# VHH binders against Uncharacterized AAA family ATPase y4kL: the designs that were tried, part 7

Target 1, 330 residues: Uncharacterized AAA family ATPase y4kL, of Sinorhizobium fredii (p55530)
Amino acid sequence: MARGELMKKLLASYGRDEDFRAVAEQIIDEEEKKNNRVLARTLRKTLEAGPQRTQSAPKALAPLIPFPEAAADFVERIEPEHNRNDIVLSAANVRVLLGLVKEFRRADEIRQHGLKVRSKMLFCGPPGCGKTLCAEIFAAELGLPLFRVKLDRLISSYLGETATNIRKTFEFARKQPCVLFFDEFDALARTRDDSGEHNELRRVVNSLLLFIDNMQPKGFLIAATNLDRSLDAAIWRRFDEVLWFDRPEAAMIGRFLKLKFKNVPVAFDPARNSAALEGYSFAEIERVCTQAIKAMIIERRKQVQERDFNRALQDEARRRAGQARLAPMI

## First folded at step 26 (VHH; from a1 with A105P)

Design f1
Fold by ESMFold2, last read:
Structure f1 (fold): chain B 330 residues (1-330), chain A 121 residues (1-121)
Amino acid sequence: as target 1 above (330 residues)
Amino acid sequence: EVQLVESGGGLVQPGGSLRLSCAASGFTFSSYAMYWVRQAPGKGLEWVSEISGSGGSTKYPKSVKGRFTISRDNAKNTLYLQMNSLRPEDTAVYYCAKESGSYLPSWFDSRGQGTLVTVSS
């Protein structure tokens, strides 16, 4: 319904609570479709404050669990800035993630049948392929806070205190529904296998893995690594699911290109370049898109032209060739 | 503006068949994977099929595999769902959905009314 017709209906419903509420909800739904989330939330809050005829009082909201002081240096809360429309995922990964969400929503029923709920995920794949973004969006979809563990800070601290801080971080995560995220988890694999390391550091790494193995989170634990098949088998066994974030194939590249140009006027269909970009990471493809958009802006054009995209692609191919020259000689 | 219009729902007896259609406009249909999702009374959204942009790849959850068939006609901008051997638990409002940048549950951009399928004896 057009905005004007809804406003007319709202005014006509004055003094009739049920009619007014129905029209107000349509207006709020329309604003949510327009992605005017701040306005929609404001309108909903205002509507909820109004009188209701015969309604039960809403349930009291559970108090938020504050960020623990003991973990402050080692854990960072990540506020979501992205939604489902900002990521391209393989169909296989979507199916795993959907299954995990369904299990989470039905966790009590599953446990009543004597079954465990999956809660520990490993994200594997080369850098620039969307692991961190996926963790952010997954947490946001579930309505759970996302806490990123700063592994470099945690492991690089004095070793005796590191074990205590690991314990406190996991106890914090046990007390609340949350997504606990370990980025760059392959630092643990390298440290564990490094010759000349302190015996205490290897014990700390093994202790961290033991905490992961024994954790029963109320939400999820996600670890992300760039080391896929080379990761120690002992580490793989700690996780309930493994998601692979490979370099995109042509269909995914096409979707990614359309995503990157969704709010930018274009003179061509970017998805036609999908096959030519196989072998590129999402980060490399994003650079091509960004450079093409910048060229439009710099040259003061109304649309991104195919020549802008092709030039950016040539530049990226040149950069990849330069990287190959840096590879070791046989 | 993206528009998706579902049709073909109705009342059918258990064991029966229905064919759903989704007319798409406002985007390059062949460039996007398409989905059918459903919402049973009092339940959340459930994914029931996926088809690639070209139509060459189809996927189904175990709950409908072997009974439902997704297809598309890119020349007509139309998505189809053939539903066979229908069961009472298939009763739901069925929506078609365009692929988004995220496939996580609860999000899709369709505003169509959906089409109601009721399986009852």
Scores: ipSAE 0.000, ipTM 0.121, lowest interface PAE 19.4, mean pLDDT 74
Fold by ESMFold2, fold request of step 28:
Structure f1 (fold): chain B 330 residues (1-330), chain A 121 residues (1-121)
Amino acid sequence: as target 1 above (330 residues)
Amino acid sequence: EVQLVESGGGLVQPGGSLRLSCAASGFTFSSYAMYWVRQAPGKGLEWVSEISGSGGSTKYPKSVKGRFTISRDNAKNTLYLQMNSLRPEDTAVYYCAKESGSYLPSWFDSRGQGTLVTVSS
């Protein structure tokens, strides 16, 4: 939560002692995280010395739902919105995922034979090609909660604070069967390959990899990266499986288009556009589909027409060209 | 009716080469990604290559990378697998497969009859 957001929340809690205390503790925890320990100690002492008023009913009117305080700033829960019928995957990826599901469901039997169960996966590929969606669907298929780790907040410029944040996150994951998802893992890969000008940060990255290596999750750990095969080999070997999420080719695009229009009336065969969409990510293709559907709604038509799709495709091509013009910015 | 017919298997010595072919019919061949998968006796299926519908993208697992090359001729509706530097552990029935987008129970939409490759001295 932003600092200004916490101050607004503190003021909004005026007259509600339980809400005020919860927000005040968040502020104190944030100051501790920033190594402002003297300030945090002072604030906590002030809070605990505050009004000692007699409790009055109804104090259960606004119950404070416990959020795991140790992981609150570094982890967010992803609510499942999709199932396996909502994704297009390569045959190779489907085979690996099925094997992992079967292995997980017989994990006790495998462990009784002295063998380890695969639990750590690396998802590699360009952005918008289904890595996050696949993690969501995989967790849902297993009946496990999905928690996304905010890697940018986990890494600090100071080793001690970063190591503490890593420990808190992994202790959260060890408390329950879950899928722990690290998005944007390539930041670690880039930092590890630096030529020595960031020796402290390199040691932090190696420490994180050691935590990952020593972790035995009760479910799964999934890391996602936008790097193709440019990752450091040391990182790859820390994972039990690697899944590749490439940009789709025409046949996969055709299936994806059929999927996205399955419950929407259309006046054309969307799969006919598969070749025109080669080179686009699934996320970009989905945006084309969404914009075409919105055009139908806005113009009050009963069906998505080919001109709506073609205009959306033209707009997506323009957006890609515009992003290329921003690439050299200082 | 989708038909996939593999050919080109046989007995070969370690270090040898084979070229497998798959004749496809009953569907628009160029619109689908195609796969080679293999199954050693008593083992599960292992994918060994995939190629996009246009032929512009190919992928291989570590076990065959650099030794196997997948290709296609969309004018002849034919899929190929060039297998070099063959090892005894490559012994398997090799199948040509048309892509599938479904988890279970249909990992693959269609699969051929297979062609046996035996690598032994």
Scores: ipSAE 0.000, ipTM 0.145, lowest interface PAE 19.8, mean pLDDT 74
Fold by OpenDDE, fold request of step 28:
Structure f1 (fold): chain B 330 residues (1-330), chain A 121 residues (1-121)
Amino acid sequence: as target 1 above (330 residues)
Amino acid sequence: EVQLVESGGGLVQPGGSLRLSCAASGFTFSSYAMYWVRQAPGKGLEWVSEISGSGGSTKYPKSVKGRFTISRDNAKNTLYLQMNSLRPEDTAVYYCAKESGSYLPSWFDSRGQGTLVTVSS
C-alpha cells in the first residue's frame, strides 16, 4: 500500500486504539521492508512508548461550556493526570466499569429500544481506596470532562443558596456530556446526627436526591462515600450501579506494588510483601512505597532495598496505630 | 391568597427577651409546617425555627437552640417565636414562612414582610 494510503488509514483509525496500532504496525513493517531501519525503530519505539499522551486532556472537541462564575467556588474541573494503567481495581469493578463504557458508547441504540442507560454510580469504600482516582480515569476513558463538586462548599448556611447552588450545578451538567463527581457524600450523613443541623441537612440531601433522581445526564453522575452504612436506602435507590472499593486483597496489593515500583530500581520483589500489607488502603501502601523510595534517594543508593520498604511499613503501622487512638478507624 | 403578617419586633438589650407573632390566613394553617427565618444586614436568609403542622415537633439550629421557642395556636392561625437571652448577633429582620408543598427550590413558598429585631446595648 502506498505510504499515503496507510497514512490515511492511520488518521482514520484515530480513536480506535486497536485499529490505530494495527495500522501503525503496518507502517513500521513497510518501513522495515524499505530498509528504513532507523525510522522503523523510531516508530516502533514511539508506538511502544505509547503516546506519551501528554495527556493533553482529550481536548473536549466541543468547547467546554464555561462554568458559571457562581459555581466556581464549589465546582472544580479535574484535569486527567492518570490512565487505566495507573489504577488497580477488583475484577468485579473492572467488569462493571467496562460494561458502563460499552453501554455509554451505544447509548443511542439502547434508547431506541426504549431502555434507559445507566448513568448514575455510587462509589463506596474506605478512604484511600481509589474512588476519586477511578472517577478520573473513568472520565478520561470516556473522553469526558470531569467536574468535582465540593459538597462542603456547596452547602451554605443561608437558605436558598444551597438549593440554588445545587440547581446550578445540575443545570450545568445537563448542558454538556460530562462526569459529575460528588466527593465525600458521607458529609451529608454526618450532619444528620446534630438535631439542628439535621433538618437543614435533610433538606439539602432531599434536594440533592431529587436532582439526582430527575437528572438525565449526557454523561455520568458519580457519588463517592466512605460511609456506606450511614446512607439511607433512599440514596442507594437513586443510583444505577454501586461499586465497592474495599481494602485491597493480597493479589491486588501485589499488582499495586509492582505498579508503584515500575520505574524505580529495586533490589527485592515488592510483591513478596503483599501479605504484610493486607488491611491497608492503597493510599497507605503508596505512602510506604514513597517512603522507601525516598530512603534510596536520601542515602544516594542505586536501588531501593528491602530494608527501606520494611522500615517504611513499620512507620506506616505506627501511624495507623496512632490514628486509631484518636478516632475510630473508619 | 396566603398572607403572613409578623409582629412583635423591636429594640431590646442584650440578654433581653422578645416574643414575635405571625398571623396566617389564606390556607389551612394546621396542615402546614411553619418556619421562622431571619436575615441580618448584609447576610443571607437563615433558618431560625421549625414547627410541624400539629405543633408536636419543633426544630432549631444550634445558633438559637435553648434560647428560642417556636409555638403555634392553630385555632387562632397564629405562629409564635419566644426569644430569650438575645444577643447582638440575633439582630435581623424576622420572617414567618409557610412550608412549601415541594422541597424545591425553597423550604417555604411564602413569607411575610418581616419584623425587625434589634439587639443593642
Scores: ipSAE 0.107, ipTM 0.485, lowest interface PAE 2.2, mean pLDDT 85
Fold by OpenDDE, fold request of step 28:
Structure f1 (fold): chain B 330 residues (1-330), chain A 121 residues (1-121)
Amino acid sequence: as target 1 above (330 residues)
Amino acid sequence: EVQLVESGGGLVQPGGSLRLSCAASGFTFSSYAMYWVRQAPGKGLEWVSEISGSGGSTKYPKSVKGRFTISRDNAKNTLYLQMNSLRPEDTAVYYCAKESGSYLPSWFDSRGQGTLVTVSS
């Protein structure tokens, strides 16, 4: 392969460590074949001296201990479909998450010093602000399998089943390094305050909290909630770290728009509309983008026009207004 | 030994009413919350009603709220369930249950033998 092609491959492999290494080795081999021994040695040394990503070879995902058949109904493995480039996060969240990754990688050393590793995280923010996506990407960055717990399914109307299901879930998570993700954790938290809510829910919540408190995961436990500041202090104290997923600011919206239109021909600068999208969630903004793109496709145009975007935004605004009428208390 | 004995079950028509009773012995009745639970054929145990030890607080699932009323007579060590506007879906064996001291693994530590309620036209 021509040196230029290998270089292109090398650059294209940026962020994919295994691919990068493979291409780098090919380059080294080619230089050796060309009798450029000094260069080959230097490159090899450089490749070896590069931050030893202790490729702890993703230990061949030890055959995922099969979910106990019973847990299959309420625990779902989520395969990573996204990477770090597919999400827009606040600087604060990025910092915290990177810190957690570093801590995880040095967990043994930290423990040797008698310190505890952060392993329990609470994701707080409105729906559609990227909590689930963040959990997915975070797990992927760690090389850990992500398991989503469906709380609605976990909560059984039948006595005793819920407790058993909770126990099974936590037992499973203890057996292997993983990210355990509890979505819609709000459903559990709201039940603590309402004196009128079913004792069943309170018991479930208490049971879950007890397990969270006593659990020492080999990976991470993440709970996602739509509740803002009204979380019970008791719940808050159970988590080592809290990440806030607020509605995006104009700058974040701009980044997100660029991301969504990255591979789509546009006749306008999407980022110019960032201000108009303030107050919207990422999910809502994504709908606007998607609808604009669909308009281009439907009309067999070569580029998304600003009118497409504006129309989509109007439609989304209308939708939002309708929702506000239906759910004044949310 | 904790003993719970349910009575009052039977066959009723849809829209009918029935009153269940549970005689409790072997523990300080007023010190414990009591429950009615039911098990329909082929289904698991479902919570039907709860009453505090003093009788001051009652709770119901949505499925029976407004139709069923739990009460207790602590002097007689007796738990009651008034069931009104009965539906075929209410057909089940109904059990009286005593509150457990722990949340796990069970909500209750004792239940009776149950009484069958059949709602059919």
Scores: ipSAE 0.103, ipTM 0.485, lowest interface PAE 2.2, mean pLDDT 85

Design f1
Fold by OpenDDE, last read:
Structure f1 (fold): chain B 330 residues (1-330), chain A 121 residues (1-121)
Amino acid sequence: as target 1 above (330 residues)
Amino acid sequence: EVQLVESGGGLVQPGGSLRLSCAASGFTFSSYAMYWVRQAPGKGLEWVSEISGSGGSTKYPKSVKGRFTISRDNAKNTLYLQMNSLRPEDTAVYYCAKESGSYLPSWFDSRGQGTLVTVSS
């Protein structure tokens, strides 16, 4: 395309950030093809340095229906703080999530064909492997508000209140496009199987599951669980899609480390330590990175040294070992 | 129509004892689990005890376990709650409740008018 045509497209894309970026990248590519490498680099830098418009969550064009005050105790709106560049996901998860986004965007067409849209997702994996972060970023990508449901607070000791809270939560979710996020969903599953629990709690859990089954959200329902093996098959069947958040492999760890040190001067290649971090969660790895960076700051050094990283890793390993000792007591 | 009529409430001193009764009618009493629930002033409805239809199984929350005893006489269609070592925090209206016959979210489908228990010095 002639430079002039691309420029026209660029100007026409003003206000459409994705289109703008796409056209800008095309311009950069064309300059690279013309061997204008300096210009291409400058343009790329400029594109990247542009005010990361905090992708203002696409202002949900429709005024967000405020969550009923009564639900404020157990439902929390989460403002997006992260974007797709802040997370490392498996190729499988990326594929699934992108597919879900596409499906969501074409939901009306899909429904016109008499097909259902996938709207219920189960996130499975150990703590600290990015389930919550993924939900946040996913909601942000869709431009949907994210509401976190605190299950522990939703469950009341008073009879009837829990059922009411559940109903209100689901009614709210039906009224507007949103992402409803249930964290620690495994707590409910455990209750269902526990014969020692009060009959009321079982009924409440069953009710919740029924709501999940019958609900057709305008957005998404996401349940996160730390349990993989103990979930009732009946629970699994209620979700349209399951995403696995396993502990990261070496390749993923490498990407994560690069991400965490992207804006920090380092005297070593963080990715070289990927193998040593196998078995750790992203949260644990992040802690290692943070501690290494802190060491640099504390010692007033200009760069993070490999020794800082190694020391931090040793500390984290010690911590982990301590937790393992306590696990049988919990 | 299911009818539940509680009795036996009253004023008692801390450490005292009280026995509540509930007369049931309008359903096959022995076929349903029965419950005692209570509502303290300004608080929600709290589960106090449960007994199976046959009377073979009983359950209590931690708050009353060891102090309260639920029992039933199926021949008389009567539910009982023996309350010992009463505390001021036990002050509430106590209700007899019938279990729901369905897997509906509702814990119980019927309760009586209640009887007031006041524990005060």
Scores: ipSAE 0.104, ipTM 0.530, lowest interface PAE 2.0, mean pLDDT 85
Fold by ESMFold2, last read:
Structure f1 (fold): chain B 330 residues (1-330), chain A 121 residues (1-121)
Amino acid sequence: as target 1 above (330 residues)
Amino acid sequence: EVQLVESGGGLVQPGGSLRLSCAASGFTFSSYAMYWVRQAPGKGLEWVSEISGSGGSTKYPKSVKGRFTISRDNAKNTLYLQMNSLRPEDTAVYYCAKESGSYLPSWFDSRGQGTLVTVSS
């Protein structure tokens, strides 16, 4: 192949490490064939000095030592244990997530046309409505590792090392296709707006937001927040998509109940009572289902009875009323 | 919640032997490779041994090869490190760690509090 054509292929392979190395080998082979051994040797040494896809069999502690203390404090790997059949999502959210999957699978083609791929998502909604589960399932559907950032630990480390630790976390995520997940992002938003005595903490928070703004992930960045609809516009603009995880309406509750009882014998139709569960989070509804199933098992019955479900619902209403009594005191 | 609890450390004379244990809970133990890692006073972490999930493959650095033996009992969810011919330079806090399946060391996800081994005369 002509040198110009190989150079075009090399530039076209930017961002695709396997393709880049393949084209680089072709360039080296062409120079050797042209008896340009000095150049070929130089190019091979340069290629071998750079990072490589796979390492030789590891012997020393080196894969375990690069920045282990800083990284250990700030990031945890979440192993996926769920798939798309384990979650109920709104039609709007399904449409957005499927579009993001399609973009991701064509990302190299989109980037070659000079276009950006959506990669930064904000999940908004009350607690217990599926934000973390959705992030897990999204990563699993894409075949990507999911890394949860320990945001509270990150912002609590505001001694002179904190900006470096943020940078290391983002550099780690940038070197591999992954989903980087920031749970409890509203703690960050409230800290940014706080009029407290800690100017150093504000600088850390602002630095974190700038890293998010400048990140070009090979997968996705997802932030989850429990904030009401009033969200700082400066934070919104850093994200390509916003997904709303509201408490379910009756139709979604019906689908959720069908999901939770699909492998369990049931003596009644739980979906007929979906209206009674409006206003509850998915986590609260799941607790009702789990307690009803446990009652069947404990009493050694063949089916979940409506009385088990109704008792579990009454217990959940009692717990909710108790929480409401304590809310103004907290 | 993943828990790893190391035990079996203590004071031992040079040339002596010690057996460390790590009790694992909160995950399917047999599905993950496991590691022993140590940290001497004032030094960074050093990989000491690795064992596959089945226990069929073990690896050691030159510093401990022939002296240390990693093993596991998947029925008891327990990881072991047999340390023989101990030297003063083996003095360290020893940690067990679970494989993460990522680029990070497995102890990044979870590790115990460690167990202190002191080798001195």
Scores: ipSAE 0.000, ipTM 0.088, lowest interface PAE 23.5, mean pLDDT 74
Fold by OpenDDE, last read:
Structure f1 (fold): chain B 330 residues (1-330), chain A 121 residues (1-121)
Amino acid sequence: as target 1 above (330 residues)
Amino acid sequence: EVQLVESGGGLVQPGGSLRLSCAASGFTFSSYAMYWVRQAPGKGLEWVSEISGSGGSTKYPKSVKGRFTISRDNAKNTLYLQMNSLRPEDTAVYYCAKESGSYLPSWFDSRGQGTLVTVSS
């Protein structure tokens, strides 16, 4: 192929990393064929030195619009630290999430057919089961910035101010493709049932729900809740998808244990203990793993021993039992 | 047109009492919950009290609970706020407000011009 045609292809592949690399390799091969070995080496080195697009979180689809001063107080940008390999999800959740990603990528085509794109998600499950992590990874997979809403900052004791704060937050999110994340959404819902002072909170929640209904995000809105049955049916209807983050089954636990010990020398098979960890959250299981690893380090051993794991598990079990005594898991 | 006219404000010493009134017109008074709200200088609008349309239910924030009493006379289309044991922090313009008929994010759809309450020694 003439050098000019390859250059055209290279330029046309801009933004398509795989295509770009393929064309670049073709250019390098052509230079090698022309006996331009120095140039070919330099190009190869440049291609290799080029930012290995580490599966870099797909570059945010849109330049981050500077936080309008008004919204900066109510949202926090979460930088992605994890990828899809850092999470264990149910098959059902994986299916749904992958479907959402595909739908997002074809959103314009879908809209051309007069169909609505799913953009509002509710994450339900007990604490420590990976809701927040999933939101982070999901945003990263989409190449969208993740903004966590600071609910405590939204709520004002002054009438109308909370609604204004909510409006500002949603307006901010509408301006750019992003994932707007409401963590601990149940904190807002619990306040709805409480006595005489809570009318304000109820109104705030209603206002929030109204904004959720009317919002057409360019990205996604995700709300996470620890409450399963206590959420008003009206809340559920406002979300396009509901994902359940239940306590992991033995198979999922096994996968998680393998993940946590992937880069740690172990003298036992961690997955053998999967059954013993049923009923525990991922966060609890992680603590067990971490404590076992710490024991190895403290004793200056080369490998984590099964005794380390068992001791850590025993300690976690004691912790759990103590917590149950102090606060009935509402 | 909904009209709300507050009266009864004034200067009072700490520990004193005042009774505010709100004359309502332009709507079926008994069909709507009514509110007292206040705004202190440099502060936002604060909820002070709520009463149901029938008068059977009342609500107060912690800041005024036990000191303030909301009541209404539906025959006279009048809302009242009895304020006892007044404190300097109660200094504000007090407004009566009508419940919004819609589940709109707004607490109320109408508010009076307000009456100034000043608590000072």
Scores: ipSAE 0.285, ipTM 0.702, lowest interface PAE 1.1, mean pLDDT 86
Fold by ESMFold2, fold request of step 28:
Structure f1 (fold): chain B 330 residues (1-330), chain A 121 residues (1-121)
Amino acid sequence: as target 1 above (330 residues)
Amino acid sequence: EVQLVESGGGLVQPGGSLRLSCAASGFTFSSYAMYWVRQAPGKGLEWVSEISGSGGSTKYPKSVKGRFTISRDNAKNTLYLQMNSLRPEDTAVYYCAKESGSYLPSWFDSRGQGTLVTVSS
């Protein structure tokens, strides 16, 4: 039986442990017939070390002893909630992302020609402009799990423990095809550039950069930062691609408004508000749309009225003015 | 430079037929999937059909399946859309579009200027 057919049968047996074991035995037999005794022995040991179907002793012990996977403590799997129809991207970013997908699909062929495959991306831009959403959709379109690094769990008061946590996190990511995502990377990058008051945290940042530099992902590594072009050049060089997530211009705002109201009855053309929303992030614009829709629902109207949108816009402008009042404190 | 020129639109009665053409140049036509998309007045773009580079695979949304047929002549670098049993809701500007990537086709960058189809008595 061809290797591809056995892999299909293995996936089809998911959740049916007797079928899974039968297919696993076929795979082991195929490797023995190919004289791959070391691989066959390894696979059989792995299968025997799995769930103990004839012995129930581990079940009796499981609720008494917390035995967490230590690497899983530092990453969170993000289940996809969004698809490509939920995002507006610049033409430039779409072209880069498509190129990365094409390279990923042909990675083995590219490597056979002595070339490297791009796998490390830096997403730059103001908060609320789609960096995290893009990472989610990119992973979903590739069929790869998305793991977000829990930076608060990674950093410890003990420097040696932090270095171990970093190593465990990267070892977890290296064992499977995935997208490893570092949100708020600017907190780490800013700490590296600050004065020596936080020498211990600076060593953590340098350790992370070393692991990123030497990592060869089976999928992708994505770091998202709010810093602009003043970011240290040494950090830029560690990434194969940099994508810019700027605040949207009027044309993109118009497409975004159409997207947000596509399944909602409206009594006006929201796209006429595109110029009034220049300078706003996608997150701020989304809040305007969401509040307008909620106003329709709360007031029991059949359509979103222009007054609902204008009121939501006025409220968002008030929130931004309040934020500007606090800006010197940030 | 990629160029796509649509033609064959016009006024037709409900139940009638039209055949749209798209002349392609500036790229290896047979290597790319091609699309027809349409935009009704005041509406967004709607996907209408897709055909593989070889012409061996075609795909349609339910709104036009069974009435519209996409085809291509790779020797003439021409894409076609045969539209039968036309309805007033088929009134739109029809565009042909070239595949720009496997998963995110771009109708904004590689699209013709369009041809108007009006279905009315």
Scores: ipSAE 0.000, ipTM 0.098, lowest interface PAE 19.7, mean pLDDT 74

